# VH-VL binders against FAD synthase (ribL), part 1

All scores and structures are predictions.

Target 1, 153 residues: FAD synthase (ribL), of Halorubrum lacusprofundi (b9lsn4)
Amino acid sequence: MTRVVAQGTFDLLHPGHVHYLEDAATYGDELHAIVARRTNVTHKPAPILCAEQRRDMVAALTAVDEAHLGHPEDVFVPIQRLDPDVIVLGFDQHHDEADIAAALAERGIDCRVERASGRDPRYEDELLSSGDIVDRILKQRGSDCDGAREGQR
Below, numbering starts at 1 at the first letter of every chain, in headers, positions and changes, except where a header shows other numbers; antibody chains are not in Kabat numbers.
F stands for the ipSAE by ESMFold2-Fast; E and O both for that by ESMFold2, at different seeds; each is averaged over both directions (binder to target, target to binder). V2 = 0.75 x the mean of E and O + 0.25 x the DockQ between their complexes.
Where letters were taken out, [cut] stands.
The coordinates of atoms that the task and the answers printed are left out; those that the model quotes come from them. Centres of patches stay.

## First folded at step 1 (VH-VL)

Design a1 (framework fv_ofatumumab)
Fold by ESMFold2-Fast, scan of step 1:
Structure a1 (fold): chain C 153 residues (1-153), chain A 122 residues (1-122), chain B 107 residues (1-107)
Amino acid sequence: as target 1 above (153 residues)
Amino acid sequence: EVQLVESGGGLVQPGRSLRLSCAASGFTFDDYAMHWVRQAPGKGLEWVSTISWNSGKIGYADSVKGRFTISRDNAKKSLYLQMNSLRAEDTALYYCAKDIRYGSGSYYFDYWGQGTTVTVSS
Amino acid sequence: EIVLTQSPATLSLSPGERATLSCRASQSVSTYLAWYQQKPGQAPRLLIYDASNRATGIPARFSGSGSGTDFTLTISSLEPEDFAVYYCQQRSNWPLTFGQGTRLEIK
C-alpha cells in the first residue's frame, strides 16, 4: 500500500487545490492531506478560515482519504507520524525538492518527493489562487476597505 | 480606488542620502507585497526593490544592493526607500507599485504611483 | 539575470491594423511574464500577467501568448490610444527584469 502526503494551507478552495490533490492521489493507494494551522503560516497573511474548517473541506474532497491538522510547533511531526512513501509538493510552492528531501532524511523519514503538475485555466475568469479570490472579494464588496480590515484586528 | 502617492525626491549631490515615501490608500495595504521601480530619463523600467507584506522577504537589484534599504510601516500604510551613497546613475523617476496578488506576492505591478523624481548631480 | 529582448524596437502601424510584439527570454521563464503599456508622462499600466491573463479593465483586443522563452503580445485592431511604449517583465527569478521596450507609433 503506497501512502501519499500532500500539504498546504487550503484557504478558500479553488480548482488549483482540487487539481493538486487529484494529481497527488495518482502517486499511490491512499492520500493524506496536512492542513497548515495559522501558526504554521509565516510567509503570507493568516488564512481567512480556521484550520478545522479548512481541514473538513479538504477531507470532503473525493481524492482525499484523510485530512489532518499540522503541528503548531513542528510541521514535520504529522509527516513523521504518517510515515509516507511519497510527498507531493504543489506546482507553484516555493520549496526545492532536494531541500525537502534532506529535511525529511534528517528526521528519519524515508520517502520520495514529487511535484504536482500545473493546470491551465479551463474558462475565462477562472481563479486558481486564494489570494486572487480575496482580492476579487475586496474589490467587489469592500466599498470601505479600511473598515473591513479594522474588524479583523 | 487604489492610490499610491510618492514623495521625498529631489536634487542631491553624489554620496548623499534621500528617503522616499509612498502613502497607500484604497486597498488592504498590510496584505500586499510592495515594490519600487525606477525609470531613468528617456530610458526603460528597472526594478529596484521588493518587500513582502510582513517584511519577511526583501529583494534588491544588484545595482542598489548594500546602498538602498526598503521598509514599510503597515500601521501608517506607508512604504519607504532609504537611499544611501547615491550615484549619478541613480537619477530616475521612482515609482511605488502594488503587487497584483493578495498575500504571498506574485511580483507583477497592477497599480503604480505618479512617481517622485530623484536627480543626483554635482 | 534573465535578459528579456523585445522586437521590433519600433513598430509603425495605422489605426485598425493588427499589432504583434515579441519578447524573448535568455532562459525559460515558464509562463511568468507580464506586459505593460506606458504613455508619455504616465506610469505604466499592467495589461497581461502570467503570459495570457488580461488584467482588470483591459480591453479584449489585447491578448498574450507564449511560454518558455518566446512570448507575444497581440493587439487585434489598433485604437488611437494604443500608440505607446510596451514592456515585458519576468518574475521567474530575482532580480526581476524588464525588456527594453517596443515603441508603437502611428505610420
Scores: ipSAE 0.000, ipTM 0.523, lowest interface PAE 15.2, mean pLDDT 86

Design a10 (framework fv_ofatumumab)
Fold by ESMFold2-Fast, scan of step 1:
Structure a10 (fold): chain C 153 residues (1-153), chain A 122 residues (1-122), chain B 107 residues (1-107)
Amino acid sequence: as target 1 above (153 residues)
Amino acid sequence: EVQLVESGGGLVQPGRSLRLSCAASGFTFSNYAMHWVRQAPGKGLEWVSAISGSGGRTYYADSVKGRFTISRDNAKKSLYLQMNSLRAEDTALYYCARLKYSSSWYGAFDIWGQGTTVTVSS
Amino acid sequence: EIVLTQSPATLSLSPGERATLSCRASQSVGSYLAWYQQKPGQAPRLLIYDASNRATGIPARFSGSGSGTDFTLTISSLEPEDFAVYYCQQYSNWPYTFGQGTRLEIK
């Protein structure tokens, strides 16, 4: 049995997340997703949604067999416990496969490191990033105060 | 209403076998890891065994490893503990417990059954 | 196996007083620690998870703190119904382990 691990923040689920997890699942028999906690993110904007809710949303996806919260002090602790055969990095993640493989080997974790494929938007209005979703909310739902209209019935 | 109801406990002689059951209701059973926790009369809590939501992973306390087998039937929403080669020290109230987080392997226990009593005595 | 040591074994206090219960782990468990309350004849009740988060329905007088190896459960002002046995539990490493319990009794 081949066990695959995928990892990410998964704030505000979008089709890019779904594609990543579906692609990761093709590398083995069971897919485990590790969802980052806010405390595990340094110098990056905090996710909008709490870790428990993000984990529950990921767990509901068909491609995911199990979803886990990250360890607050050590990103490799859940990976070492799961003892995966393959870790699949996201298409846009800035980590080199070789660098991650070396870090895993230092901790006695014997697994392959692969990278998921990317995909293009399937229609003009498709959003594939949490940042784009937040920007859309601010643009369309931002404050609009019109004093002239307050004088009308 | 989320509930766990244990059954199958009783009086059994040393060396014999007993099978405990836990019936789940009010939630999507297959999404949750399930655990057995026991408590000997007048003593504290002792973790016994765990099984993942899919049933693909199991863990056991050293005191029961090789004698007890945890299993589940997701279609029936039932958890089981097959106890073989029972010893007097296995005498305890056995609780079925649900891991708090859906589809997670790590977490606290948010839902507990009322327990089923196992007495190993001749 | 990670050993959890709770102290004191028994704590005798009066209603209205502050209770402080300790749990020490033999190695770091991060924030993967929970606290349970158990009353005679009842199943354990989850109070605190992930070291400091209150479970649903748990009164504000209960709070958890700590990380790594040193954890504390605090009850700011004891109510009569709070006199019970309290257990800490780690879920950082397999096997999962519980502390031996602290009995909180009326003085």
Scores: ipSAE 0.000, ipTM 0.520, lowest interface PAE 15.3, mean pLDDT 85

Design a11 (framework fv_ofatumumab)
Fold by ESMFold2-Fast, scan of step 1:
Structure a11 (fold): chain C 153 residues (1-153), chain A 121 residues (1-121), chain B 107 residues (1-107)
Amino acid sequence: as target 1 above (153 residues)
Amino acid sequence: EVQLVESGGGLVQPGRSLRLSCAASGFTFSNYAMHWVRQAPGKGLEWVSAISGSGGRTYYADSVKGRFTISRDNAKKSLYLQMNSLRAEDTALYYCAKTPYNRNYYGMDVWGQGTTVTVSS
Amino acid sequence: EIVLTQSPATLSLSPGERATLSCRASQSVGSYLAWYQQKPGQAPRLLIYDASNRATGIPARFSGSGSGTDFTLTISSLEPEDFAVYYCQQYSNWPYTFGQGTRLEIK
């Protein structure tokens, strides 16, 4: 009966994404995830992986019933199509519930806006951010004298 | 002016059917979820059914599941409640009501005047 | 379904007095609770949403508090027009449910 929507970029899937989606699923009977396209991402660096791959990884998670690609021109189009009862924002997402509610009302979308709980790392080296994973990759693989190695072009 | 006007109520025998209508004006009807709420004579409020703005989702109280069907025609700005297999216990004033929007689910901010349904032999 | 129990069933007070009305839920509804006022022959009027937020146009003397399973509607100083029946309603879970109502009457 109750349809829940979660949304995000989901680049380089990490345990924080899994926690978010599992928490979102508890708000209803059916969880749909909307995966942002590169053109939808303006507040942070573009995702490393293509949208289809990110969508397929999210779709494979047990908590997710369906995963959808965002609309290239209007992020609310898939939300309006799905007509959810609840939209669950990520713990660290910078969206204000009132701003989201106002945007939804303009689009004729009738749903509740919730925010997922956060969680702390379970062990010292657990990474819960795509940005942290990228930084780790650059530190360990990217700072290795690019341009000095024969065969890199 | 935001207004909801119910119609279609009347006296009906047990086991028969009746269709209620609610005409909306003064707002963009398709943008808002709509509800039916009833009140038996001298009793409290009972939520009956709801439908999303698009019409894609419907919900019902256990007492009416399988007997009542909520629907809407956004082009005509009208909400409907098809009531089948009516019982004496369905006797009530039936209100049409709208929600504003979400996260603030405000409950129901605008209500009609109601239409009376009396089920008796 | 979630059952809402209002108390008292009837509250008799005089104008100028403080009214305190209670609503208890059989399971947590978070803050997804509204309060309505209904006068004889009239449709209900939304007073409070999300447990504590006044609806547009509602006088400051009305306030709501509580979360989870215990909620309170307070009218700080009763005006003659406040004598009516008050209902709480949850919108946390389907089906939506109302309390049985509290009648506020003149002493």
Scores: ipSAE 0.006, ipTM 0.502, lowest interface PAE 12.4, mean pLDDT 84

Design a2 (framework fv_ofatumumab)
Fold by ESMFold2-Fast, scan of step 1:
Structure a2 (fold): chain C 153 residues (1-153), chain A 121 residues (1-121), chain B 107 residues (1-107)
Amino acid sequence: as target 1 above (153 residues)
Amino acid sequence: EVQLVESGGGLVQPGRSLRLSCAASGFTFDDYAMHWVRQAPGKGLEWVSTISWNSGKIGYADSVKGRFTISRDNAKKSLYLQMNSLRAEDTALYYCAKGYSSGWYKAFDIWGQGTTVTVSS
Amino acid sequence: EIVLTQSPATLSLSPGERATLSCRASQSVSTYLAWYQQKPGQAPRLLIYDASNRATGIPARFSGSGSGTDFTLTISSLEPEDFAVYYCQQRSNWPLTFGQGTRLEIK
């Protein structure tokens, strides 16, 4: 039996997340997902949804056997505890496989590092990024006093 | 001293069962994957089974799959191998071995002295 | 399964000589290969892990090299205690497999 780990923020779920986890699951018999806490996301806007809700949504996906919250200070702590055979990086994650492999080796963690395939949009208006979804919400719903209900006065 | 001590071996008839035990000392047992490796008389090493630190990952050699069950008790610092439906070709010295780090697929750095299992009629 | 083939089956040398032992995999195992020494009546001893890393307490005369399908264990100058059987082992794929062994014997 092979154990696979995937990791990410998984804020607003989109088909790119589903593809990533389905692809990750093909590398072994058991897929564990690690969901980043808000404190792990320091160089971009904080996730919209709380960590527990994001974990629960990921856990509900058919490809995922178990979902875990990340460690606030050290991303490798849950990885070391899970002791995986393979870690699958997302297609768009900025980390080099070799750099991650070196960091794992430094910690005595012995597993392969793979990268998931990317997903092409199935139709012109499909959104494959939480950021794109947020941008769409802001443009359509971000500020609107026109049409306010008069009866609320 | 880091040590593994196997027990439970013996002479047994084909079709019967036997349970091997391995007692660990001198290291944090629940941090490491544990393994069973056997060696038939005058032959080489054959991997039998592996179990991760939390029993979440288990693997078996094809020759024993469905007949042998590996398990561990972290509170007792013990590893077990339940061997059912024993065959003559299961005759071997059975070693308990520790992974050299917390990793799943690792070399085996600490080995016990082995316990002999003889399956004959 | 991945088959590991060791050569030669038997190597006859004298103390002070250099020993070179080969292990060939039926498909790539990257660097996920270990070497063990076994003396008569004793459990195996880990020598090298991940192709080239010496295990704790292993003398400098032992070295490993190779990647992919072709691996070598080298003993630069044989000591009397080095005459033993040597096994390679891969951890790249399930099931885990060992080579059939090379017996290093005194000439």
Scores: ipSAE 0.007, ipTM 0.511, lowest interface PAE 13.2, mean pLDDT 84

Design a3 (from a1 with heavy chain I100L R101G Y102R G103Y S104Y G105T S106P Y107H Y108A Y111I; framework fv_ofatumumab)
Fold by ESMFold2-Fast, scan of step 1:
Structure a3 (fold): chain C 153 residues (1-153), chain A 122 residues (1-122), chain B 107 residues (1-107)
Amino acid sequence: as target 1 above (153 residues)
Amino acid sequence: EVQLVESGGGLVQPGRSLRLSCAASGFTFDDYAMHWVRQAPGKGLEWVSTISWNSGKIGYADSVKGRFTISRDNAKKSLYLQMNSLRAEDTALYYCAKDLGRYYTPHAFDIWGQGTTVTVSS
Amino acid sequence: EIVLTQSPATLSLSPGERATLSCRASQSVSTYLAWYQQKPGQAPRLLIYDASNRATGIPARFSGSGSGTDFTLTISSLEPEDFAVYYCQQRSNWPLTFGQGTRLEIK
């Protein structure tokens, strides 16, 4: 049995996340996803949705066997607990694969590191980032007249 | 010494098939992704195909998708490229290349073979 | 696919001079860009990976910089063996793509 781990923030689930998880699942028999907590996200805007909700959405996907919350201080803690055979990084993730492999080896984890394929939009106006989705919401629903629009509540 | 040795190239008619092989030595073949890159006479480099260390991830250039099949035999430390429905545009020197990243696909192509020549003409 | 455009197509310089080669991507490739050197009749040689990391055995005169869409390979003081064709390559998106190459020739 080959156990695969994928990791991400997964804020505002989009087709790019689905593609990543489906690609990760092809590396083994069961896929576990680790969903980053707000405190794990340091170099980009904090996620809109809470970690538990993001985990539950990821857990509902067909490709995912189980979804787990990251550790507040050390993202490798759940990885050690899961003891995976393969870790699949997202195509856009700026992780140093060598650093991850070295950290795993130091922790006694015999694990291979792979990177998922990228995905281009399949049709016009397909959104593949949470940032783009937030921008679209602000453009279409944002207003200087808060509370004046019908259906806002 | 890390080495990659390609073989199987030759002159072939359009529509026919060829199978290229690459024999690896001097490194833990099972741990690295492998790549095929080609170069037409007097032209630049074109990525053809990638296979991850466990064959779980495979990619192809659009120009060869559906016609070429990459595979590997880790026990034999060998990489293969099955080329079907060959076209004149497939004429090139075909390089076998090792990925730089151990268990990482893709990183960079750090070791290259000398290449094997494929000529598709009537 | 991501298109990599290299400039200039040909760069004519003398030994001892500084060479600066450009690679521009049609969309962001973050830092996921490599540089290769190819001499006539030989396989390519990896010089730089992840925009700025020098590969093992590559002389210190070679350096890479850039991120996003604009990348530079610099050779601080050209030696006779440096006259070759240079290619950039991205690993940010599938399919993997190479630039068309810059030929560095003796003036």
Scores: ipSAE 0.007, ipTM 0.550, lowest interface PAE 10.3, mean pLDDT 86

Design a4 (from a1 with heavy chain D99V I100S R101Y Y102D G103I S104L G105T S106G Y108P F109L; framework fv_ofatumumab)
Fold by ESMFold2-Fast, scan of step 1:
Structure a4 (fold): chain C 153 residues (1-153), chain A 122 residues (1-122), chain B 107 residues (1-107)
Amino acid sequence: as target 1 above (153 residues)
Amino acid sequence: EVQLVESGGGLVQPGRSLRLSCAASGFTFDDYAMHWVRQAPGKGLEWVSTISWNSGKIGYADSVKGRFTISRDNAKKSLYLQMNSLRAEDTALYYCAKVSYDILTGYPLDYWGQGTTVTVSS
Amino acid sequence: EIVLTQSPATLSLSPGERATLSCRASQSVSTYLAWYQQKPGQAPRLLIYDASNRATGIPARFSGSGSGTDFTLTISSLEPEDFAVYYCQQRSNWPLTFGQGTRLEIK
């Protein structure tokens, strides 16, 4: 039985996430998704939705057998406990599979590293990133930076 | 919060020994590799040594091989650097540093201690 | 060992200007390159990891780019607190190595 791990933040679920998880599931018999907690996100703005809600949304997807919250401090603990045969990287990640495999091996984790296939938009205005969704919300529903200005002389 | 507190530095004569300690708190110490990095007065950063979470992988800079020994005590949440046969060139501020949370993004040092000063002179 | 060469050694600029700092590796480090900021009397602070990912709490004016052997740290509009020494570091191969640093100083 081949166990596959996919991981991400999965804020504001979009078709790109669904494609990633569906592709990841093809690498084995059982797909586990690790959903990053807010404290695990060190390089980007914190996700809009709480970790439990993001996990529940991911868990509801047909391709996902089980969704887990990341460890409060790092991803190492869940990965080691799950003991996966394969970790599948997202298509848009810029790291080479061999580089990631070397980093995992350096930490004593022995598993294969694969990459999910990409997906093109199927229609005009299909949004395939959480950042694009947030940008659309701000442009269509948010206030501009000049809205509540005070007078100046 | 993550904290790393170094101790054990001081003034020592060439050829003698010092042992540095680093007390860790605010994270699961035994899940992370740890590093010693030093900085000579007015100079840049120099990596000294690393030890994996289980002590199974240990590395040293060529300048300290055979003289320095890195170790850790996971029960005490402490990192150590035993420095033998000290030379004037070992004079530096010694930092304890931990690796970042995201193991899939590599080995950046996301938290550093305040450092402990080692001065080797006659 | 992999040698990291930073240039320029010193950058003299004014607040509001754009800063561009270079780090070149003697052989490919893929994207396993980090940038650190060090202010006088303080420990280094992680700014960028894996070439282009901004660490938590780091302002948007800081950005990193590059892969292989050529890397850049950019500060789009300098603030007074940004005048510090900047170091690059690779973890692609052992031993781990740092660049010699770029000192960013007020003109």
Scores: ipSAE 0.000, ipTM 0.489, lowest interface PAE 12.7, mean pLDDT 82

Design a5 (framework fv_ofatumumab)
Fold by ESMFold2-Fast, scan of step 1:
Structure a5 (fold): chain C 153 residues (1-153), chain A 124 residues (1-124), chain B 107 residues (1-107)
Amino acid sequence: as target 1 above (153 residues)
Amino acid sequence: EVQLVESGGGLVQPGRSLRLSCAASGFTFDDYAMHWVRQAPGKGLEWVSTISWNSGKIGYADSVKGRFTISRDNAKKSLYLQMNSLRAEDTALYYCAKSPHYKGWLPDYYMDVWGQGTTVTVSS
Amino acid sequence: EIVLTQSPATLSLSPGERATLSCRASQSVSTYLAWYQQKPGQAPRLLIYDASNRATGIPARFSGSGSGTDFTLTISSLEPEDFAVYYCQQRSNWPLTFGQGTRLEIK
């Protein structure tokens, strides 16, 4: 049985997340997702939704067998516990496969590192980023009314 | 305008204690690992201690284990080094430094921003 | 602990020349190696992280290469301000360690 791990923040779910997890699932027999805590995110704004809610939403997806919360101090703690055969990085993950593989090897984990494919938009105006969804909400529902509905009765 | 400013250095007798502080500004302090690195006069860089963003992971150089304690106060955006049982060999310029990224997939224990340092001289 | 050995200890060159500085690790550090520059009376400055990535604001003449145990910092054409001490550092294993430094001085 081949165990696959995927990792992400998974704030507001969008088709890009679904594609990533579906692609990751093709690498093995069971897919485990690790959901980053708010405190694990520094390269972009903190997620809007709490970690437990994000985990539960990810756990409900068809491609995911189990979803786990990340460890606040060490992102490798859940990975070591799961002992996966394959880790699948997201399409936009900034760490190289070689860097992750070397860190795993130092910890005695014999694991392949792969990268998921990107998802092409299926129609105009499809949003494939939690950040883009937040920006759309602020633009259409924010107090400044930038891009808000302009019709009049 | 990311800045780190060290303070608390001075002349101290062997066996005594000294507490160093580092004030951070211009970044979200509680999202980054912090470091103390020292440099003895005319010598190279020596790593002293690292503390993770939430104080959950702390490391020390063998030369200071049991004598030095690193800590942080995220609300005050401050890093500390409590130095006990000081020895002549601890005489150095002590730098406070920040990691570039911590909360990604891997902890990045490099030092992208450094303070100007505070001098500690241990002698009679 | 992982020992980082830098060579040469001192490198004497003229402006316009290429500088090649070596850092060798006692065991593999993968690509988890950084390079720093320190000028007299100043704090160190990060030049390269993860073996080959230039830090923000670092001129293109600085480049890093290598993996495992053998690493190189190259300065393609020396400027007067490049004469300084250079240190490598690994983050692969605890404790974190620095090399002893290479002093780049004007000939």
Scores: ipSAE 0.015, ipTM 0.522, lowest interface PAE 7.8, mean pLDDT 84

Design a6 (framework fv_ofatumumab)
Fold by ESMFold2-Fast, scan of step 1:
Structure a6 (fold): chain C 153 residues (1-153), chain A 123 residues (1-123), chain B 107 residues (1-107)
Amino acid sequence: as target 1 above (153 residues)
Amino acid sequence: EVQLVESGGGLVQPGRSLRLSCAASGFTFSNYAMHWVRQAPGKGLEWVSAISGSGGRTYYADSVKGRFTISRDNAKKSLYLQMNSLRAEDTALYYCAKDRYYDSSGYYPFDYWGQGTTVTVSS
Amino acid sequence: EIVLTQSPATLSLSPGERATLSCRASQSVGSYLAWYQQKPGQAPRLLIYDASNRATGIPARFSGSGSGTDFTLTISSLEPEDFAVYYCQQYSNWPYTFGQGTRLEIK
């Protein structure tokens, strides 16, 4: 049985996440997702939702057999424990396949590194980024509480 | 051989403080996270607190947050639990336990346990 | 916090019988689940880690299975020394939590 690992932050689920996990699942018989903790995220603003909630949402997706939290100090610890046959990187993830493969080899993990396919928006307003969702919330709902004016004073 | 020996338990009045110690030997103490686990008379196990190998990170059960402080002295190979504002519900046998994982802040089960030290909070 | 619920609370069996103990998590813990055995007056002893791996020195009659939220500890043929309390523990999330225990007693 071929075991696949996918990994990411998965803050504010969007269709891009679903596509990534569905594509990753095609590489094997069993898909495990590793969800990053806040301490693992250094290249962008901290996730809005806590790691446990993000993990639970990912676990509920049809393509995912099991979802796990990342290790706070070493992202390879859950990967080594799962002993996967394939790790599938997200389409836009900034990791180089060769660099990840080299890091895995150093840790004695015998695993292929693949990359998921990208996905185009299916309609004009489809949001495929957690950042885009946050930006839209701030634009539409970040107004100060000056009220509707409702006639009160 | 790995050995963990707890001490410092006793009878104490509610609202008072007590400090537990655990002396470790047989492994490189600073490379492993350490835990305190308690067991009330006739009850099950309750995880209390953890500290990373370096001492840089600490974790607590909700029932003890703000009252208990875990610490370690790697030079002395000792683990401590400072228990403040003690309550009757803190009455238990307190175990020192070693995390299985090397150089970790946790994430692994306990491969070695001490014999425990008894804390009784009573007026 | 993740709540672990063990069933049954008490299991009464005879030596030679098969024991099956259950542990259910309120949220997925992946494979980050351990089983411990505790005898009266003794500290707990690690039996199984990572859901299915036997700890050093643990007899082959002990086996663990499961992932996510449903886990099982099986003792294929009970020996007299196996009558004890068994606890499951998750180490997926802080705080670490234990189940309430299953007491295995002689019928």
Scores: ipSAE 0.000, ipTM 0.482, lowest interface PAE 15.3, mean pLDDT 84

Design a7 (framework fv_ofatumumab)
Fold by ESMFold2-Fast, scan of step 1:
Structure a7 (fold): chain C 153 residues (1-153), chain A 125 residues (1-125), chain B 107 residues (1-107)
Amino acid sequence: as target 1 above (153 residues)
Amino acid sequence: EVQLVESGGGLVQPGRSLRLSCAASGFTFSNYAMHWVRQAPGKGLEWVSAISGSGGRTYYADSVKGRFTISRDNAKKSLYLQMNSLRAEDTALYYCARGPTYYKFWSGYSYMDVWGQGTTVTVSS
Amino acid sequence: EIVLTQSPATLSLSPGERATLSCRASQSVGSYLAWYQQKPGQAPRLLIYDASNRATGIPARFSGSGSGTDFTLTISSLEPEDFAVYYCQQYSNWPYTFGQGTRLEIK
């Protein structure tokens, strides 16, 4: 039995997320998704939806066997607990597979690191990123919302 | 004591080749992406190339793509830049820099936290 | 490629004054932006990463802010050693790019 781990923020679920998880599931017998908490997201604007809601939406997808929240202090904690055979990175992630494998090995995690395939839009106006969805909302609805709510869980 | 020491610079004629080296010490070299950044006399910084910790991925600025090759030898803790078909516009001080990965492993090679002192390359007739 | 434009090109101030340096990106870089200080004859030194995180050993008078396309480096009260050239750098997309620099000079 091969256990696969996929991970991401999964804010404002879109077809790109679905493709990523479906592709990740092809690497093994069961797919576990780790959903980042706000404290895990430092390289882009904080997600709009709280971690538990994002986790529950991911858990509802057919490709996903279980969805888990990331650890607020140490991203490796749920990975060590799950002890996966393979971790599948998203297509757009900056990481080198070998570098991630080396970081995992230092933590005692021995697993293969793979990368999901990307895909092109399948129809006019298909949105494949949470950022594009947010931009569309701001264009259509304006910006009366106070940025102070950012980071709320 | 984390150190990066560049070498291999010099005076070369246009169209010729030069190989730069960077010797790393004081850290686990294979855990870091490495970068080459250059600075022409009196000008600003220009990112040139990067290589992942394993050496499996390489990246280049458009100005050097097809002419320069970045490589590394993790056993020797060394980074290299093979510079072919050199042009006058390649004249610069070349820095070696370390690119850390954040503790959250879905964060890529980010900023450059340690820099060498640079090695000078002058392309002139 | 993403173009970073820094302003002003030169900023003339006296010790004790507040310095505000701007960096604007041609497209969103999220928070994947760093600031470096370079003194004459020296290699660049990392000041700020992830737009607002101060690097180890950097004095509290340095702070960064912004996200997306508009970023600011602030030095709350200039010390003599702060007169240098400052560069912003994005690491959101390959190729990585630097701004052209802001020279902070003593008035």
Scores: ipSAE 0.014, ipTM 0.564, lowest interface PAE 7.9, mean pLDDT 85

